# VHH binders against p49116: the designs that were tried, part 262

Target 1, 238 residues: p49116
Amino acid sequence: EGPLLSDTHVTFKLTMPSPMPEYLNVHYICESASRLLFLSMHWARSIPAFQALGQDCNTSLVRACWNELFTLGLAQCAQVMSLSTILAAIVNHLQNSIQEDKLSGDRIKQVMEHIWKLQEFCNSMAKLDIDGYEYAYLKAIVLFSPDHPGLTSTSQIEKFQEKAQMELQDYVQKTYSEDTYRLARILVRLPALRLMSSNITEELFFTGLIGNVSIDSIIPYILKMETAEYNGQITGAS
Short names: E, the ipSAE of ESMFold2; O, the ipSAE of OpenDDE; V2, 0.75 times the mean of E and O plus 0.25 times the DockQ between their complexes.

## First folded at step 15 (VHH)

Design n16 (framework vhh_7qbe_3; at its last look DockQ between E and O 0.51; V2 from the best seeds 0.00; counts 0 for: pae O 3.2 > 2)
Fold by ESMFold2, look of step 15:
Structure n16 (fold): chain B 238 residues (1-238), chain A 119 residues (1-119)
Amino acid sequence: as target 1 above (238 residues)
Amino acid sequence: QLQLVESGGGLVQAGGSLRLSCTASGNDYAMGWFRQGPGKEREFVASISRSSSYTYYADSVKGRFTISRDNAKNTLYLQMNSLKSEDTAVYYCAADQYGRYRSPDYDYWGKGTRVTVSS
């Protein structure tokens, strides 16, 4: 029992590779995205409710929602990452792919629409001025989604999601008591996350990974890492 | 760590105006102004969200003070009009690292700038 999240779960400090190059390249973008991915996985793994679900359930849950957590992380860290600059660099790369006949016009349209949707999502979250506590609860609501196929313990997952929703409601009511519709405005942003493509996210942000590696395939390894090694990867890599 | 430096304080006559500035080493914060009058506890004056979409004012200053920010210059402002002797205080710039424009406690504080309103 007790709160689902503690104050230790609100801190979400992303450290960017240094220095930021004059012209962004694939390695900088992939390293930046990898740091955010690892930070997001560490965040999820540190939650006692998540730990209580067991290793197989943990892997299934993260495989189902990693792109949604990553997208919330992009929105939360958009300024420190200079995300608009990164996306501009990606758009320039896509133009080069057209000139070299590497990517079909239909695929480029899909990718550009995804970039625009991502920008719109991040801008809407910024315009609402979503705070770090709200992001933590939103990530918990996304993480503990019981409606993904293949999950076990769905009743327990649903109870954790309801608890995250309740804690967000209590937090918003206490902190922003003058704004009676803030909770509703925040929650209506979440469905857009389900429409984000993990395949396109991999293409946009993880191009520098060796071979044809999907994030889905590496998640079990990240979650099985020893705690000291995992913490070293997200805290000592900067 | 975030650094906050206030400026623009001084002596003014009642009914006058001052504009306070706070230069920050970053802009990814919700920001606010507080003040501490002689023999009084520090009190909230105004706050503004990271995007400037939301502002909030203490009742005692509403309509007379305007908070604003210029994120390109990492600068927070407080335009104080129709000043009263009760506005005499040291004014502090503050920032919340979690982006709460209604923060219950702020993480970073400036050293303050003194405002004296003479009758």
Scores: ipSAE 0.756, ipTM 0.898, lowest interface PAE 0.8, mean pLDDT 88
Fold by OpenDDE, look of step 15:
Structure n16 (fold): chain B 238 residues (1-238), chain A 119 residues (1-119)
Amino acid sequence: as target 1 above (238 residues)
Amino acid sequence: QLQLVESGGGLVQAGGSLRLSCTASGNDYAMGWFRQGPGKEREFVASISRSSSYTYYADSVKGRFTISRDNAKNTLYLQMNSLKSEDTAVYYCAADQYGRYRSPDYDYWGKGTRVTVSS
C-alpha cells in the first residue's frame, strides 16, 4: 500500500472573506470559521483512506473529530485568520451577552476558559513551529482516531492512524534529524484537543451563521458537496 | 502575495565574508536561502523556522554560513564566512509555509542577489 498522505494533502490554504470589515462582526467570524470547516472536511475527504472507509463510517468519523480538526486548522491558519483578533472580537461580542444577563456566571467562565485554551493551543503550536507536513499528519492522526464511541471499522481506522503516525515519525526524523525529541513534543500536544468542547466551539464560531443548526447535522452535506460547489459558495459569498 | 527582496551581494575575495539580507513583506513563513551557480542547478543553502528555533544548512556551507532572521524587521539574513570560489552564485531568498526546507519548491521567491568570490 502507498502512503496515507501525499504532497497534495499538505497544502492547506484558507481564503478569508473579502472585504474585511472595519470591525470584526459575527458574520465575518462565522464565515471565516465556515470556510475553515469546509476546507478541513474537504481535506479529509481528499484522503483515499478516508474514502475507503465508506460514507457512513467516514461521516461518523468526522462527526467525532470535527472540533479537533477545526482547532488544528485554527492553529495552522492563525496568522492568516488573525486569530487573536477574532478571539478578541468574540470576547467583545460575549460581553454584550453578559451585560444582558443571558449567561450564567459558570457558563461565562467556561466559555472564557475555552477561548483561553484555544489561544494557548495555537500559541503552543506556533512556538513549536509546526510545518504544513506535520499539520497534515497530525490532522490525519486525529481524523483516524479509533477511540470514539459508535465507530465502525475501528480496526481499519486504527491501521490508518498508525500509518499516519509512522509517516509523521519518518518525516520528522528526516526533516528534523537533529531534534531527537521533536516528534514527542508534537504528539504531546494532541491531548489538549480533547479538552476542548465541540459545543462551545460551535457556539463561539458558528452560532451567528448556522443558527440552530448543529455542525453535526451539516457534516454529511459538507462531505457530499462538490469542490466546484464549495468554491462557488466561497467566491459567491464574497 | 509575499514579496521578497534580496540585497548584500557583491564581489568578495576568497576567505572573505559577506552578509546577505532579504526583506519580506511578511514574517509568517519559514525562510530559506538557495543559490544557483554558473551551469548548476538551484540548490539549498540554509533554512530557518518562523520563530528561529530551528535552522538547517547544506553540508557544503555548515560551519561557514549562518542564517538568522529579525521578525520585527521582516528581514532574513545570511552571514557567509570563509567564502570559497564554489560559493559563487546567485542567492535567492525564499519563503515556505509547508516545511519543504531543502526542496526547491518554495512558495515565494526573490529575484536574487549575485555573489562572486574571486580567488
Scores: ipSAE 0.151, ipTM 0.634, lowest interface PAE 3.2, mean pLDDT 90
ESMFold2 (binder alone), look of step 15: mean pLDDT 85; pTM 0.878

Design n17 (framework vhh_7qbe_3; at its last look DockQ between E and O 0.49; V2 from the best seeds 0.00; counts 0 for: pae O 4.6 > 2)
Fold by OpenDDE, look of step 15:
Structure n17 (fold): chain B 238 residues (1-238), chain A 119 residues (1-119)
Amino acid sequence: as target 1 above (238 residues)
Amino acid sequence: QLQLVESGGGLVQAGGSLRLSCTASGNDYAMGWFRQGPGKEREFVASISRSSSYTYYADSVKGRFTISRDNAKNTLYLQMNSLKSEDTAVYYCAADQYGRYRSPGYDYWGKGTRVTVSS
């Protein structure tokens, strides 16, 4: 059996909406987030092992881990997205909601903490100088997580996760041979992803675009979207 | 999309030193130096991670060359000491997003700066 990932799975290029507005409005943020979400899911779809799980299983898998994949995508594309600026804009928009008493004090705290966690995670990944290969393998490890409730084919999913882990190990050993503990150092970042609420992520990045529709509900549609259709949307928006 | 502009090349005597610079339009890339000598293939010289935490060198330049970067200035440097005639080449700045480091398949390339080491 061949490798889980190939060089084609390393490429992860996010195209931002153009032109960038002077003021990052909710629409721009949501569009940017949507593009990243689509890119992340289509990346998953491009993996043969993912396809081998079948439509029902792989859809369930993405439903379970989309927030983690999205967050890794944020980290990977943080500079291209100007993530710090986006997050600042989100905070500013939230301030308006606060002033209008639309959110409870507890909810405000939760949201602000979530933003902090996102920023810290992305900063930590930047500090580690995570490269495109490592991101690809980390995303694969997150994607093929067998411990989510309701999954079928958990044995197969576990095998794919192990394969991703082994390939990452081999890559790190080969590429960063002088840093003996790099693998452990990057893997230890993954638990932080599980501490982040998918609901809050959805509210922060997608509320202005999808309204009351959940990311969970649109995932099957995104996964069925043709690459050409996706590309058309990207080019049409630019 | 990313623009890379090399400078600092020139004529230097064997045993001498030279410092190359590469100005980039961004700093979100691992960066590297490659070189192509007369009649030779392009070869890896050195690379540096985004935060400068990792550096890699070709065996032929290890101990003599030092790669560094100033992200605030979007500039990559190559300090070349104890230069040899064999170091004569066009030196290229390159940017890599995917951690290829030693591979010549970087995403972006400069036009190069010529270094000539005379005996």
Scores: ipSAE 0.020, ipTM 0.504, lowest interface PAE 4.6, mean pLDDT 89
Fold by ESMFold2, look of step 15:
Structure n17 (fold): chain B 238 residues (1-238), chain A 119 residues (1-119)
Amino acid sequence: as target 1 above (238 residues)
Amino acid sequence: QLQLVESGGGLVQAGGSLRLSCTASGNDYAMGWFRQGPGKEREFVASISRSSSYTYYADSVKGRFTISRDNAKNTLYLQMNSLKSEDTAVYYCAADQYGRYRSPGYDYWGKGTRVTVSS
């Protein structure tokens, strides 16, 4: 069996809704985030190792890690998305919710702390200049996590994760041979993903598109979606 | 398709300085400078990461050349100080679409700008 990822799995091109509005609104943010989510799910299902685990295991893995994949996607695409501008717009909306007495002070504090952690994670990844190959392997390491309860084929999942780790190591050693600590610096960023709450991510990025339905509940449908239907969702041409 | 246009080349006396510029149609790339001297293969000069956090230089230019970028202006720079006759070359701007500042192969190239260092 060949490498876990090929060059086709390194390409990760997010296209933003056009034209970009002068002032960001909930619909633009939700459409942008939805495109990233669908791109991330399409990326995952295109991996032969993922396909080999079977449909039930695939659904379980993605339900367990979608927020981490989405967060890595945010970091990878932060510049094309103008993520800092999006987060600033969300903060302004939250401040208006305080004035209207719509949210508790405890919830607002929790959400603001999450936004800060997200911004810090994305800034740390940008400062390390994580490249497209490294992002692909990091996403694979996150996807093939054997730690989630209720998974079948845990030993095979762990073998795939180890293979992703080895391929990342080989890649970094070949590409950045002069920087002996680069692999370690990259890997120590991953624990920050566990600070990201999926329900807060849904509130920040998806409330206007999905209502209050959890992303967890729609993942089986996204994974079964035909490529033509998927492209229609991204373009809005359905 | 990313477009790269170099400028700032010219004639300068040994010991002098020049600043090269490369304007790009985008800035989400790791970028570098290469050069090809008379009768030589194209060689690496310097590279810089997307955020500017990492730079790398060929040994022959360390301490004399400085790579930098201004992402707001989509512009890459090469400040060349203490120029030697051996620095005479056509200088090329290059970009890596995957963000590798130590790229094994760059995807986009400019047409080059000529630098001549007179003794």
Scores: ipSAE 0.714, ipTM 0.881, lowest interface PAE 0.9, mean pLDDT 88
ESMFold2 (binder alone), look of step 15: mean pLDDT 83; pTM 0.860

Design n18 (framework vhh_7qbe_3; at its last look DockQ between E and O 0.88; V2 from the best seeds 0.79)
Fold by ESMFold2, look of step 15:
Structure n18 (fold): chain B 238 residues (1-238), chain A 119 residues (1-119)
Amino acid sequence: as target 1 above (238 residues)
Amino acid sequence: QLQLVESGGGLVQAGGSLRLSCTASENDYAMGWFRQGPGKEREFVASISRSSSYTYYADSVKGRFTISRDNAKNTLYLQMNSLKSEDTAVYYCAADRYGRYRSPNYDYWGKGTRVTVSS
């Protein structure tokens, strides 16, 4: 009955692995991405509306939207992550793979197009100066999407999404009252998230983590983690 | 905790100019300037978004003051032109942890720098 999100759901602080290596490598990139993924999953499971849907529904929702949540997280944390530097290192690795004839031309084209889309999405969000409250509501809108196949409780999910949309609207109107079109400018960024490939995100950011296993397969485990284990994954302390 | 250090305050004649600086210990905040004159409540002066795409000014300073930032140096600036005696105040640098350039309440504050405008 109350607000979908409280101020405790707005905090989203990513801590990077230390020290940053002189030359970025797969292990640094994968650890950085893993911290963001676990921070994003912790954020989602802390929402009372999400908790109320039950474990099977929670798993289905996160499987459907984890890449969108991750991408919003990349945009929100792009500065602290030095995302442009990470993407440049990935491009360099891809150029080395071309020189060594390790990838097909079609795959390289797909990956480069994905990197470009990701860079443009993050740049557009930065230029709009999307704030932490707006990111929290945008994440809630993508999390509570009733459109994904196989979901149960779609009516309740739709109601939660509508509530997130209403709360975002109220927030923007109150906070940025002089900017009549801010809500519209923010919302038109969301379709770009659906163009992001989870397969390519895994290849770009999670090669060292996954081995032979997709993120889709580990989501039930991530959602069941004990609080202490979560905190170790988010902070790198263990 | 984010550290904010103002500098550039001083004594100036009415009609003069002064540039305030605020160095932040880390980046990625929406920032603003506030001031507190003698016997007055602290009041908003100007704010700027993280990217500098958006700025906002109090009516009393529009056209005379310009807020800007250099994110490579983690530094916020306030260029104050056509100064008036009523601009005499302690000027405070402030930052919003959630990136709101129209923040209802700023989270981090500097110690302030005094600006005195002689009548």
Scores: ipSAE 0.665, ipTM 0.863, lowest interface PAE 1.2, mean pLDDT 88
Fold by OpenDDE, look of step 15:
Structure n18 (fold): chain B 238 residues (1-238), chain A 119 residues (1-119)
Amino acid sequence: as target 1 above (238 residues)
Amino acid sequence: QLQLVESGGGLVQAGGSLRLSCTASENDYAMGWFRQGPGKEREFVASISRSSSYTYYADSVKGRFTISRDNAKNTLYLQMNSLKSEDTAVYYCAADRYGRYRSPNYDYWGKGTRVTVSS
């Protein structure tokens, strides 16, 4: 069997909506997030091992890990997205809701903590200077996680995850041979992804665009959608 | 496409110091310095990660050279102290698009700046 990932899977280029508004409105944030989500899912479906699992299993995997993939994408694309500015804008928008007493104190705390966790995670990844190859393998490890409930073909998924881990290990050893603990430092960041709520992420980044439709429900459609079709849909929604 | 422009080269006496600069059109890259002396192959000098969290030096320059960067200015620096005749070379800055401060293949290169160390 060939490698799980190839060089084609390392490239992860997010194109932001243009033009950037002077004030980051909810629409811009949602569109940006949607593009990232699409890019992440398109990345996943470009992996031969992912296709080998079959459509049902593929969909289940993405449903289970989309938040983690999305978060890794945020970290990876933090600069091009101006993520700090986006998060600040989100907070500002939330302030309006707070002023209107639309949220309970507990909910406000929960949402703010989530934003904090996102920022901290992305900052930690930036400090680690995670490169494009490492991100690709980390995404693969997250994607091929067998420990989600309701998955089929868990043995095969586990094998793919192991393969991703091994390839990452080999890559890190080869590229960063002087840093013997780099792999460990990178991998220990993954648990932080599991502490983040997909519901809150969805609320923060997608509520203005998808309305009452859940990310979970649209994942099957996104996975089947062509890039051109998706771009057309986004343009039409603006 | 990323553009890199080196500056700061010149003539310096042995034991002297020199600071090189490399201006980049963008700052989202791991960057490094290379040099090519007369009749020699291009060799690695130093590299620095995007956030400056990591630096790496060739053994020949370790303790004498310091690589740094100012992302706000999109500028890479190489402080060279205790210069030796062996340090005479054209110095090149390079950037890796994947963010690898230990890149096996840098994607972008400057035109270089000449450093001459006289005895």
Scores: ipSAE 0.869, ipTM 0.941, lowest interface PAE 0.5, mean pLDDT 93
ESMFold2 (binder alone), look of step 15: mean pLDDT 84; pTM 0.865

Design n19 (framework vhh_7qbe_3; at its last look DockQ between E and O 0.95; V2 from the best seeds 0.82)
Fold by OpenDDE, look of step 15:
Structure n19 (fold): chain B 238 residues (1-238), chain A 119 residues (1-119)
Amino acid sequence: as target 1 above (238 residues)
Amino acid sequence: QLQLVESGGGLVQAGGSLRLSCTASGNDYAMGWFRQGPGKEREFVASISRSSSYTYYADSVKGRFTISRDNAKNTLYLQMNSLKSEDTAVYYCAADKYGRYRSPDYDYWGKGTRVTVSS
C-alpha cells in the first residue's frame, strides 16, 4: 500500500472572507469558521483511506473528531485568520451577552476557559513551529482515531492512524534529524484537543450563521458537497 | 508571491563583522540564508523557524553567525562575526511556505547580496 498522505494533502490554504469589516462581526467570524470547517472536511475527504472506510463510517468519524480537526485548523491558519483578533472579537460579543444576563456565571467561566484553552493551544503550536506536513499528519492522526464511541471498522481506522503516525515519525526524523525529541513534543500536544468542548466551539464560531443547526447534522452534507460547489459558495458569498 | 530583498553586503576585512538583512513582504514563513561563493555551489548557511524558536546552522558558520528575525518588521537578519575569506559569497535569503526551517527546498529566493572578505 502507498502512503496515507501525499503532497497534495499538505497544502491547506484558507481563504478569508473579503472584504474584512472594520469591526469583526459575528457574520464574518462565522463565515471564516465555516470556510475553515469546510476546508478541513474536504481535506479529510481527499484522503483515499478516508474514502475507503465508506460513507457511513467516514461520516461518523468526522462527526467524532470535527472539533479537533477544526482546532488544528485554527492553529494552522492562525496567522491568516488573525485568530487573536477573532477571539478578542468573540469575547467582546460575549460581553454583550453577559451584560444582558443571558448566561450564568458558570457558563461564562466555562466559555472563557474554552477560549483560553484555544488560544493557549494555538500559541503552543506556533511556538513549536509546526509545519504544514506535520499538521497534515497530526490531522490524519486525529481523524483516524479509533477510540471514539460508536465507530465501525475500528481495526481499519487504527491501521490508518498507525500509518499516519509512522509517516509523521519518518518525516520528522528525516526533516528535523537534529531534534531527536521533536516528534514527542508534537504528539504530546494532541491530548489538549480532547479537553475542548465541541459544543462550546460550535457556539463560539457557528451560532451566528448556522443558528440552531448543529455541526453534527450538517457534516454529511458538507462531505457530499462538490468542490466546485464549495468554491462557488465561497466566491459567491464574497 | 513572497518578495525577498537582501541588503547589508559589502567589503569587510578578515576577522570583521557584518550584518545582513532580508526584508520580506510577509512573515509567515520559515526563513533561511544561503550563500554561493566563487566557483562553488550554493550552500546552506542558517535557518530560523517562524516564531524564532528554532535555529539551525551549517557547521562552517556555527559559533560565528547568528540568524534572527523581527516579524513585526518582516525582516530576517544574519549577524556574521569573525569573518573569513572563505565566507566570501553572494548571500541569499530564502523562505519555505510550509514553515520548515529545515526545508529541503525553499520556495522563494532573494536576488542576493555580495559579501567580500579581504585578507
Scores: ipSAE 0.866, ipTM 0.938, lowest interface PAE 0.5, mean pLDDT 93
Fold by ESMFold2, look of step 15:
Structure n19 (fold): chain B 238 residues (1-238), chain A 119 residues (1-119)
Amino acid sequence: as target 1 above (238 residues)
Amino acid sequence: QLQLVESGGGLVQAGGSLRLSCTASGNDYAMGWFRQGPGKEREFVASISRSSSYTYYADSVKGRFTISRDNAKNTLYLQMNSLKSEDTAVYYCAADKYGRYRSPDYDYWGKGTRVTVSS
């Protein structure tokens, strides 16, 4: 009953490790990315509709969509993260790996293409001036995707996604009534999220997180964390 | 808390021009101008998105006023041309923390700069 998201779900404040080093390193990048990941998981966990689906369904949903949520988070927080600077540092690190023959040429092409797609996605979202409400609804649409293999309760998940879509439509129509095509322009950006590889995202942002483990494997533990532990992770006080 | 400081107000002859500035302590906000005339309620004037890709104007100022911003300088501008006596007001700079260039409720406000248009 009531709206899928409340105003508390629109707030999405990322706190960066401070101060930013003059020269970025793998530890700073991994800590920054970890904070965004935990903020995104805390955001999802706080939604009553998500809580209502139960623990097993929650784990399955987040495993299926964490990279899309993370990518939306990168776009939303690109300025506060100095994302362009982080990506430039990653590119430089990859070039050093080539000189030391630590990575195949084919893999490097895949990773560089992924970085370019990520930059293009984030720039397009900034150019559209996607607002905080729109990001919240887009993340909800991505989170409540019923089409992932192996999901239970897909009928209920589909109803939640349709509710997120309806709330986004109503919001855009009310807020940007002069711009007839704004909803369509926003929705056209979503397919680009499917092109993002979770494997490459892990390599770019999460190398050295916890002995280079898969994000997929730690999601149940993140979802079980107490609220105080979540807050510690998003502030770096863990 | 975002700090907003307006400047550029003053006395100007009808038909004249003024340029208002608003210096901000940050630039990751959708921003706008409002005004309050003598004995009137505060009303919307113009707004601009974070990237400047989108602008919106009240009908009463459309074609005469131009909103712009320079994010490198954290500064919002309002170029006011063909000024009329009804443009006399205190002009306020405002910012929306959620990035809505058509915000129904702005979060941060300046103290205002006074514009008087004489006949």
Scores: ipSAE 0.704, ipTM 0.879, lowest interface PAE 1.0, mean pLDDT 88
ESMFold2 (binder alone), look of step 15: mean pLDDT 85; pTM 0.868

Design n2 (framework vhh_7qbe_3; at its last look DockQ between E and O 0.94; V2 from the best seeds 0.82)
Fold by OpenDDE, look of step 15:
Structure n2 (fold): chain B 238 residues (1-238), chain A 119 residues (1-119)
Amino acid sequence: as target 1 above (238 residues)
Amino acid sequence: QLQLVESGGGLVQAGGSLRLSCTASGNDYAMGWFRQGPGKEREFVASISRSSSYTYYADSVKGRFTISRDNAKNTLYLQMNSLKSEDTAVYYCAADQYGRYKAPNYDYWGKGTRVTVSS
């Protein structure tokens, strides 16, 4: 059995909508987020081990971890996305809602805390200078998490997660041999992903696009989407 | 895709100092300096991570050279102090697309700037 990931899985290039508007409206934010979501899901789909689990199990895994994968994607693509600017725009839009008394005080607090956690996570990853290989392995570790409820083939999932962990370890040891604690320093960032609400993420990045439709409900369709269709959308929008 | 342009090279006396600059068309890369002396193979000099959190130096320049970057200016620097004749080389700026400051190979290269250290 070969490695879980190959060099083809390391490339993670997000293409932003063009041109960038002077004012980041809800549509631009949602489109950007959607592209990242599609990229993340199709990245997962490109992994042979992921394919080997079968469609039902694949879908279940992605439903369970899409927020984590998306968040890692945000961190990885923070520069190209101008994430800080996007988040600032989101906050500004929320302020309008606040002024209109559309949100409760508690909800406002939750949303703002989520944005803060998201920004802090991305900043922490940037400070660690996580590279493309490390991101790929981290995403794999998150993807092949056996501890989500309702999963089938948990033994196989665990095996793949272990393989991802081992390959990451080998990579870090080889590439950053002088930094003995880099692996640990990277892995301890993962728990932060579990503290982030998928519902709030969905509301912040996707509400303007999908309305009352949940990301959970569209995941099967995204996973079945042809790569050509995805690429066509990217090229057509650029 | 990424364009790199080196500057700052010139003639300097042994024991002197020189500061090289590399202007990049982007800043989301781990970057490094390489050099190629007369009759020698290209060799690693120094590298720096995207956020500048990590730096790495060749043993031959450690303690004398300092790599830094200004991401707001999309510029990479190499401060060279206590220069030696052995430091005479064409210095190249390089970038890794995966953000590895210890990349085994870099994807983008500048055209180089010549540094000559006279004894």
Scores: ipSAE 0.858, ipTM 0.934, lowest interface PAE 0.5, mean pLDDT 92
Fold by ESMFold2, look of step 15:
Structure n2 (fold): chain B 238 residues (1-238), chain A 119 residues (1-119)
Amino acid sequence: as target 1 above (238 residues)
Amino acid sequence: QLQLVESGGGLVQAGGSLRLSCTASGNDYAMGWFRQGPGKEREFVASISRSSSYTYYADSVKGRFTISRDNAKNTLYLQMNSLKSEDTAVYYCAADQYGRYKAPNYDYWGKGTRVTVSS
């Protein structure tokens, strides 16, 4: 009956491992990315509409959209994460792998194209100065996407997405009333998220895990975690 | 958590200029200036987005005041020109943790700097 999101769903505070090492390493990058992933899953799980869909639907939704949520999280937290520095370090590593003949040329081109698209997406979001309320609604639109294959309850998911779109529209009109085109400028950024490969995201940010565990396989366990355990994973405590 | 320290206030003659500064402990915020005149409620003056792409001004200061920021120095500025006696107020630096350059309220506030415009 009430709004899809409340103010408690707008807060999205990422805490980075401290201090940032002088030389970035795979463990720092993976810990940072893991914190963002857990923060994103905690955010999704806290939404009453998401809770109402049931565990099997929740798992299916998050498996379908985790990479899009993660990418929005990267854009939202790019400054806190020093994302440009992380991506530069990854690019340097990839160039060294070419010299050591460890990857095919076609794979390297594919990964480099993905990095460029990610940088371009994050830069476009920063230039628009997307605010925390707008990010929350964009994440909700992405989360409640009914057009992913294999989903159940698609009519209810679509109704939640329409509600998120309506709330974003109302928010932008109320808050930025003199900027007639702001909603349109924001929404045209979303298609780029579907171009992001979850497979490549795992290689770029979850290197310490990718040889043993895929994100898709652990999502049911992440969604079932106790709240205290979640908070420990988000902050790296314990 | 976020620390905001204003400076640059003082006594100035009507028609004169002042430049206010606000040093912040971070730059990942939308920021703004507010003021509270004698016997008045605190009122919005100007705001600026995180990237500086967007600015917004109260009607009473448009064309006379300019908000800007230097994110490399974590510093917010307010250039005040053509000052009037009604600009006399304590000026506050504020930051919105959600990045709204037209926020209805702000989460972090400085202690204020006094501006007095004598006629």
Scores: ipSAE 0.690, ipTM 0.865, lowest interface PAE 1.0, mean pLDDT 88
ESMFold2 (binder alone), look of step 15: mean pLDDT 85; pTM 0.875

